# Designs tried in a protein design chat: VH-VL binders against q9fz32. Part 33

Target 1, 221 residues: q9fz32
Amino acid sequence: MALYCRDTLIIIFQKLTVADLARASCVCKVWNSVATEDDLVVSAFTAPWRIKELVGRPASVSFWRDNGIWKFAISHRICRGDSVTSLAVKYAVQVMDIKRLNNMMSDHGIYSRDRLLIPISNPEILANTTCYVELDKYAKREVAVLYLEGAPKREQPVPGTNQQSNLSADGKRRLIESLRRSMQVDDGTALYYLAIAEGDPRSALSEFSADLRWERQAGLN
Short names: E, the ipSAE of ESMFold2; O, the ipSAE of OpenDDE; V2, 0.75 times the mean of E and O plus 0.25 times the DockQ between their complexes.

## First folded at step 15 (VH-VL; framework fv_ogalvibart)

Design x3 (at its last look DockQ between E and O 0.24; V2 from the best seeds 0.00; counts 0 for: pae O 7.2 > 2)
Fold by ESMFold2, look of step 15:
Structure x3 (fold): chain C 221 residues (1-221), chain A 124 residues (1-124), chain B 107 residues (1-107)
Amino acid sequence: as target 1 above (221 residues)
Amino acid sequence: QVQLVESGGGVVQPGRSLRLSCAASGFTFSDYDMHWVRQAPGKGLEWVAVIWYDGYDKYYADSVTGRFTISRDNSKNTLYLQMNSLRAEDTAVYYCARELTYSSDYYESYMDVWGQGTLVTVSS
Amino acid sequence: DIQMTQSPSTLSASVGDRVTITCRASQSIRSWLAWFQQKPGKAPKLLIYKASSLESGVPSRFSGSGSGTEFTLTISSLQPDDFATYYCQQYDSYPLTFGQGTKVEIK
């Protein structure tokens, strides 16, 4: 039963590196669910750099597997008169690192784009900052970018779908408490099975029972 | 086959000019940054210049800055080196070289294909 | 400009010997280092890039190691085809610079 306690797994997994978290995600459904939990993954990704906040979600899960310094960049707005050479001087970085980070290949030059990625030469500038996960179309990579002038304003259209929750927040909490008691698991584990069962408590219990049966057959619990 | 062929070398007097060409074949020339590297007789290799794939970004060794101009014509698959105000110390075999580029987590590059070279002798 | 210094300048060795050539940079070049082989009358040939990655078609007896300012090229068992001059080259930043070369000769 201890293998299915999400609160205990969360405490343990909070101390893991991105590499160890990836290993943990391969063990079973519950471990995978905890090890891929957004808060844990973001924490493991940002902690070495002391980043305050990471905004946005990458399209690829592989984004989280590497948090080396090249995953991060300053986003520089290109102005008239800028060159790769002048930007290298301005930011105290190497011309070839700008080339490397931006995958400068047989595409258009720097003036075909609005912004250029600048390598992080001093990782301390990341501490206590907000970084934004973006897909850079010209560099063809997902990066966590830092805007020294502050992030560009992002306006959202009014959503075309106005969905009511099937259950109120109070109703969901009562359902989670009922499942927790029935399955003898923590809140996180109850939430996991409720989510995969699309909010149906009978399906959640069925999924839990099936996974527990598999665990007994495998000798894991 | 991937091939680079230099031409235009010869014997010239100090102070004169010479233009080298490098004909590229067997690959998409406009996808690659191109270099000139030289080697004085009995001496080691010296990097001379690079021109990026876009034809605009150019960088030179200090020894040739202001005297040599690298250029390319992507429609003719040809790299050029215009050498002005030649000096005795410019005497060397001049190689053109292709820079292979590879995209991964960050852009990696290195010179992978070289021509056979053309000899430039600056002597009075 | 980053100065690249190779040692030794010349090296006498026999077939079958393990050969080690050292390259030292005047400042950190991280891992942006290549090794080239050159035979008389021929253009240089790339052996190793990114300090330790073996170029396609290069025999596995060649290996590279190091980072920062200290790098080595190792030939585990010297063959007759390996008698040549070897150059390191940094490509961390422009201007690109080569070491002065190490000539590997028959002992």
Scores: ipSAE 0.272, ipTM 0.682, lowest interface PAE 4.6, mean pLDDT 82
Fold by OpenDDE, look of step 15:
Structure x3 (fold): chain C 221 residues (1-221), chain A 124 residues (1-124), chain B 107 residues (1-107)
Amino acid sequence: as target 1 above (221 residues)
Amino acid sequence: QVQLVESGGGVVQPGRSLRLSCAASGFTFSDYDMHWVRQAPGKGLEWVAVIWYDGYDKYYADSVTGRFTISRDNSKNTLYLQMNSLRAEDTAVYYCARELTYSSDYYESYMDVWGQGTLVTVSS
Amino acid sequence: DIQMTQSPSTLSASVGDRVTITCRASQSIRSWLAWFQQKPGKAPKLLIYKASSLESGVPSRFSGSGSGTEFTLTISSLQPDDFATYYCQQYDSYPLTFGQGTKVEIK
């Protein structure tokens, strides 16, 4: 009886990790209704990093399924003289990590961008900060962004934009192949998850993982 | 079918130059970073150089820096390795390899396709 | 440069045996490690990427594990086709570097 009381559930769920909240949301409708509350989810997501405020919301629910350091990045405004190498030195990160995070094929790609995402090497930088949930069009994922210079201007990309349209045919093929390999499924299955994730490969993987977990719990595998 | 075919290997004297080619087919060559990796006879693999998909960025192993130049012609789907001031220790089978980029929890890149290699022998 | 050290350099085994090869990095490479198989006179073949991800078409008897500085390649049941030289490679940072290789030969 106590587990069906909303107030009791809130008290319990306030102590849960974001991953546990995600699991709790799958138990029943009542639990789902509480575990998916915005305040609880945001709190669970930000608390481990001592983030003061999270502005914006992701289009994909899968965003909230984990809160690893890879969910966060520094948004660096490209200045004259900047290079991927110089930024790597500046932020004490590896060139390849910057490149990976931003889906860069060349260091020269930086010149076509106004901003670059920088991996977080020290999580303490997030403490008592405001992070902004954004869809980065180059990284092709939703990310909680830290602006060291202050709040972003309103011209930031709107979350939920389908990024598939920006991929070349070969890029799409590579993406599908990547998902297929990552999921160890056939092309059709990979495409299915990519579709339900609205073109976000990370969300697609998260959805797939969630389904696998569910199947295991249900005894279907 | 994705394929890489190296050519241009042969026997050369020390101090001479040689140019290797790698012909790519079965994929959009211009979308991929490309590598050279070499293997001395009876020895292990040694990374030589990489060139980005657009040809602007290049990295080299210290052992070949200043002597070797990696380049590509995307219009011809061909990767090149210009080898100058060749030394005996440059004797190896030279492989070209494609770097596959894929999306997972993290963006990743790794060598997924290799050619069959071309032998370069540097001897007096 | 990141040095990769494989152990053992040579391994003698029989068909059906469980085989384990170790690769150590001189510094943390996180999970940016690949395993390659090479047979005599042939090009290297990718087996594992990201330390534990099996490349498409590679038999399930191959598995990779590890993170940071210690990595292992395991062949659960050695098959005749598996006698070859295996190499680990880090792709965490340039220059890319390989282990010295492990030759798996028939006992």
Scores: ipSAE 0.016, ipTM 0.563, lowest interface PAE 7.2, mean pLDDT 86
ESMFold2 (binder alone), look of step 15: mean pLDDT 91; pTM 0.929

Design x4 (at its last look DockQ between E and O 0.13; V2 from the best seeds 0.00; counts 0 for: pae E 14.4 > 2, placed apart)
Fold by ESMFold2, look of step 15:
Structure x4 (fold): chain C 221 residues (1-221), chain A 124 residues (1-124), chain B 107 residues (1-107)
Amino acid sequence: as target 1 above (221 residues)
Amino acid sequence: QVQLVESGGGVVQPGRSLRLSCAASGFTFSDYDMHWVRQAPGKGLEWVAVIWYDGYDKYYADSVTGRFTISRDNSKNTLYLQMNSLRAEDTAVYYCAREFGYSSDYYEGYMDVWGQGTLVTVSS
Amino acid sequence: DIQMTQSPSTLSASVGDRVTITCRASQSIRSWLAWFQQKPGKAPKLLIYRASSLESGVPSRFSGSGSGTEFTLTISSLQPDDFATYYCQQYDSYPLTFGQGTKVEIK
């Protein structure tokens, strides 16, 4: 059959949606081979949103099956004074959708993390952008993220060295309690500044103090 | 065995305050978001408030905003509802409810476990 | 706020009847809809979540369908244990809201 010719299948499959590619991949080995071609799948995944470039590849093939808007998110860098409510207003989204996207059933508040995923309320924001496929450690799922400020530099840990403190879990808890009392903040805020300071409590206090001075000068609460 | 037990209901005058408690057992309380839902006598269910697992993120129905405060003490496995400036229309059975969260693909967000309720009557 | 309207308010039925209750949302709630059963003097009990997913331990005669703004709870063959009040509830966004309830009575 002409429907087993690889070059012919590529031409046909280039016009298919992600749903139709998934259906085609179930027909036979030849169709599966073509329908799962990397460039074909990425093109079908990104074209409806006019995304310029998708960087990175997911660990799970099922990632490509669905390119609905929930697969994408803005990666927002958490700043002092942020709350889920204030971010929902800022990005014109519902707080429940922030909760759903981020799996907000973790042991800590938003300050326990560096970044928060924001759902896309206006798909136009994706057009002509670069998105990054990431496994979000708090949401525990793979997401194509957009960095409005541009992608941050990504450095790998040096092999054989621990970039974090050698403290035990008990030692870390006591450090967090001490830091919380020193800064007079909640656990989530203490963890946020400790994470920013890469586990160094002196740096965490310095950054907190600097942020407080800025807030006083700006007339913030 | 998951269990929620409300307490603190009673008869109070309008304008007064009352504090409800919900004792949780049989699960890791600090992993779950918690809700209050009320039901006026002979009427339907009305959602009142939620507090997220982190203890700081709280949301309220318009009918109680500014008067009610939801809180939790994870060390005591207890959920609270502080009800101030009580009105006759606050008369209801108050239930606490646990939110089921994570599934394989989504954070769900539905209420899966309910307490037995505690009656609050606000009358002159 | 998203208003939830149930129909009918009261329903009389016999054991063995097929019962259908509808729930209408004032705006799309996608599939974030739950159904609860409540008997007098008892707490509500979850039946259906995500519009159509059956909670563990709920009899298979209960089913849910719908998306967007219109949803249906169906009891395929009514049993004596099913005479109760049924509530739909959206959990798409805060504030969470319930329908006014549908009382299913013996006729």
Scores: ipSAE 0.251, ipTM 0.683, lowest interface PAE 5.1, mean pLDDT 82
Fold by OpenDDE, look of step 16:
Structure x4 (fold): chain C 221 residues (1-221), chain A 124 residues (1-124), chain B 107 residues (1-107)
Amino acid sequence: as target 1 above (221 residues)
Amino acid sequence: QVQLVESGGGVVQPGRSLRLSCAASGFTFSDYDMHWVRQAPGKGLEWVAVIWYDGYDKYYADSVTGRFTISRDNSKNTLYLQMNSLRAEDTAVYYCAREFGYSSDYYEGYMDVWGQGTLVTVSS
Amino acid sequence: DIQMTQSPSTLSASVGDRVTITCRASQSIRSWLAWFQQKPGKAPKLLIYRASSLESGVPSRFSGSGSGTEFTLTISSLQPDDFATYYCQQYDSYPLTFGQGTKVEIK
């Protein structure tokens, strides 16, 4: 009888990992309702790292799937004299990890970017910090971002980095609307999946379907 | 067809210099990081150097650091390896290789295309 | 530097045999491992990338497995065209490093 009391469940579930919450969500409707609470999931995600606060929420529950150090990154504003090598040394990380995290290729040189995401090698840096969940346009994924020099100025999405997908503003809008209807999601979610799919609507739908399958298996839906 | 063709190999004396070239065709050269890999006669493969797509970042094996310089001219679709202060142990077939990085999920970073190689012999 | 160790150095086999080559990394390289085939007087040819992904045009009899520090290349049924030297390579971090090679020769 005690395991059906919501208050008791909350107390117990506060001690669970994200993976355990996912398993708990599959037990029954009552457990599901508690295990899927946003506060519990966030707490479970941040607890292993002793993060003080997580600002923002991911567009997809897939963000919570793997609570590894790779979900986190340092935001480094690019300054004159910076190189990938110098940053690797500065942050004690591998050059290749910086390259991979930021998808560094010909269409996006280091100096064309405002910032680089730096992988975290030492998890202790996360302790008692505030992390921000962001969709990075170069990494093409959601990342919990640590700012060492202060809170991110809410850079209003500068409308202008139109990756010139040859789609007219109208074409892009139509595409987003189409995806929104197909996925039965909000515009933000549709945009997220389109972004991670590099503008390919088929790939976007595939990723969305994969996440839905995962959510079902995890009992999050 | 994607192709890499090395040239500039030959016989040189120790202490001398040699410049290798690698001509790329059949793909957008400026989109790819490029590598040099060498193989001594009857031995295994040894990574030598990499230059990123924009020519800014370069990395070398310890065995060639300070002696070899990797460079590229994207307007000519050509990769270069300037080899100075050559030693007998630098004797090898030198291969240029393309690094494939484009993926929907990950930056890959594996060498998918190789040239035929050019032989460098350092002997007194 | 990450050291790559292949085993065996030489392997004698017959056509139709199942062949297995192993590669060990001195530290974790996650899945950033490639396998190459090289024939005498020829450039290396990519077979497998990301430990288990088959390169386009490579026969399905080739397969790769493993993660972290232990990796395996398998040829399910050896063909006459498969007698060659095979190399593993890590591309997890610089400097890039190769295994010493495994020569597959006819028994």
Scores: ipSAE 0.813, ipTM 0.940, lowest interface PAE 0.6, mean pLDDT 90
ESMFold2 (binder alone), look of step 15: mean pLDDT 92; pTM 0.943
OpenDDE, look of step 15: ipSAE 0.622; ipTM 0.853
ESMFold2, look of step 16: ipSAE 0.000; ipTM 0.463
ESMFold2 (binder alone), look of step 16: mean pLDDT 92; pTM 0.941

Design x5 (at its last look DockQ between E and O 0.06; V2 from the best seeds 0.00; counts 0 for: pae E 16.0 > 2, placed apart)
Fold by OpenDDE, look of step 15:
Structure x5 (fold): chain C 221 residues (1-221), chain A 124 residues (1-124), chain B 107 residues (1-107)
Amino acid sequence: as target 1 above (221 residues)
Amino acid sequence: QVQLVESGGGVVQPGRSLRLSCAASGFTFSDYDMHWVRQAPGKGLEWVAVIWYDGYEKYYADSVTGRFTISRDNSKNTLYLQMNSLRAEDTAVYYCARELTYSSDWYEGYFDVWGQGTLVTVSS
Amino acid sequence: DIQMTQSPSTLSASVGDRVTITCRASQSIRSWLAWFQQKPGKAPKLLIYKASSLESGVPSRFSGSGSGTEFTLTISSLQPDDFATYYCQQYDSYPLTFGQGTKVEIK
């Protein structure tokens, strides 16, 4: 009986991870109604990283299923003299990780962009910050973005515009091609990892990398 | 019939600018990534630049980075190459090429259609 | 950048001869290799894609093989129309790169 009381559920669910909230949302309608509350989900999403505020909302509910460090990125404004290599050094990350995050096939792609997403190497950078949920048109994914220079100027897509990230057929094609090249695999394999990642290219790359590591450890390669 | 037709070539002095155009017909231009490839007289083929179907992604060869800009107008079925700060080594026949990104269930990315090219000569 | 090296640079052959051109990549490009034929004053023509797939309309005497770093274009029986320059090209990653070309000329 106590587990049907909304107030009791809120108290309990406030202690849950985003993954556990997702599971709780599948138990019953009452649990679902509490586990899917925006404030509760956002709190669970941000709390492990000590993020002060999350601005904007993703178009996809799947965004909230996990809150790994790969959900976050620094938005870097490209300046004269910047290169993928220089940025990798600046932010202490791998060039390949920058390229993968941004779906770059070449380092020269930086010149066609105003901003570049940088993966987070040190999670402490997120502490007491404001992050913005945005759909990055190059990365083709929703990301919680940290602006080190302050709030994004009005010209950036306002987080929360329900632009259903319905990647056009062509967009999906480009994404698959990007993954294929990034993973150095065939189309079938790229599609497989994209599917298990529910369309998230970053997650797909992460899963692929994990499998490679496992295969190496198992002596299968 | 699928066709690409380049234009805008000519003789220019070093340091000057030139804009090339490639008119596409016979296919849905907005569905395809487009490339520029050049060939110096008596030399091999050199990839210059690519622009994705939606114009969001662009990549360049090192030799032209910072000087050339690839663009497209899907409403006009036209590909462009803005060439600034031209050098003698930029002298070449410039081809536009269509990238076929998929075949059946597979995504690949090879040049299946080429224009006849337009000659750019950079000389003092 | 991926360097593509063709061999030989020039090949003299007669009509009816079997001709083989090799292309080597500086790193693995899997099967993302295309072969082009170019005649003087003309644009390149696609012959083979994905290392071994014959483009539509290309004669069956042309074939491609290889994977990884070593690739081969074969003309089983050289025809008069086949005297041209041939180029390999990788499309594994940017920047896209071509081999230096192989000129097939009449002996």
Scores: ipSAE 0.014, ipTM 0.538, lowest interface PAE 8.5, mean pLDDT 86
Fold by ESMFold2, look of step 15:
Structure x5 (fold): chain C 221 residues (1-221), chain A 124 residues (1-124), chain B 107 residues (1-107)
Amino acid sequence: as target 1 above (221 residues)
Amino acid sequence: QVQLVESGGGVVQPGRSLRLSCAASGFTFSDYDMHWVRQAPGKGLEWVAVIWYDGYEKYYADSVTGRFTISRDNSKNTLYLQMNSLRAEDTAVYYCARELTYSSDWYEGYFDVWGQGTLVTVSS
Amino acid sequence: DIQMTQSPSTLSASVGDRVTITCRASQSIRSWLAWFQQKPGKAPKLLIYKASSLESGVPSRFSGSGSGTEFTLTISSLQPDDFATYYCQQYDSYPLTFGQGTKVEIK
């Protein structure tokens, strides 16, 4: 049968790496159609690591072009006492690799986020697991994440408390956007002031206001 | 209505074991990291151990490492402290304490709720 | 380990007095400091978190200040209910550590 038969192409393409599927997709319209099919791409992406299930779809089609180990990460819940150094020891990885994966300029800012991406030191941890495709807004990366404790529980307020915390991920996103609007800055600047204010949004606003007054005085001179 | 109640304290000989329990009510127990803090008679407060909300991570003070085990059963809303190889220096009132984590607007991470305490006396 | 040192160890005061208690950390803890009040036979009670934020239901005569390594708790006008032992506690890093306590006594 001809090289334009879909059944023949599917059999051939099922054996290809993600890199070879990307090359095949450039040959012609029929090859492109087969090489970009959702089921075949997901299978090629997950098979080398024996991942059981990949949940979610990336915003960028380029996500599928590389399934090296750096596309995957453990999503670690940040707790008191954590530092980039202590997590590097805990997970047997290098401090530099944590920083690069998370787009970090300083290890003092980890408490401004709920979770930190940890590089995978042993790929066998991925076997027979469920991974989630997520965009990490702090790291500016789409990544397939593994939750060792299971997918994060939706946060709910404790009954009877009057605390100004216990927000879900959506609630924290709204907080950052509220701070961004209040401070009239981008997400990165809002996160910077949250980090130097040690995760306290009221202090972040105060620090920003003080810096803004200084800049206006300096700029007028 | 938020409450922590410790139990299981008593008098025990050195080298023996004792298990403390802390019953939680009035809040979603599985959302919170939980701690044990102790206070020797007439002395100040000493942090003993923490267990994270899902039971995965545990940390201990050096004075108890290798002898005490913190655990939790989220289905029973209960925190535990297994104390092995007890010493006279372990004599104290033991408090369970809730760490406020995952609150609105920002990460806070302080002890906002304490139990009443249970006395452990280690003597011959 | 971060050592927390309180000053003074004991303070004698009268109702209406202004009381100041100091807490010093052996290294920077930023603003991750809490103050607790403890009465005899009772569990500690949270007063101040994040160095200066007042916990709900705590009278406004209590205030906290400081950052880095030096912190203060101030009671602007001491009331009969305020005679107790006060502890500072850092929550910047494990192990969590407390100051040794400051007992505020009737003069």
Scores: ipSAE 0.000, ipTM 0.412, lowest interface PAE 16.0, mean pLDDT 78
ESMFold2 (binder alone), look of step 15: mean pLDDT 91; pTM 0.927

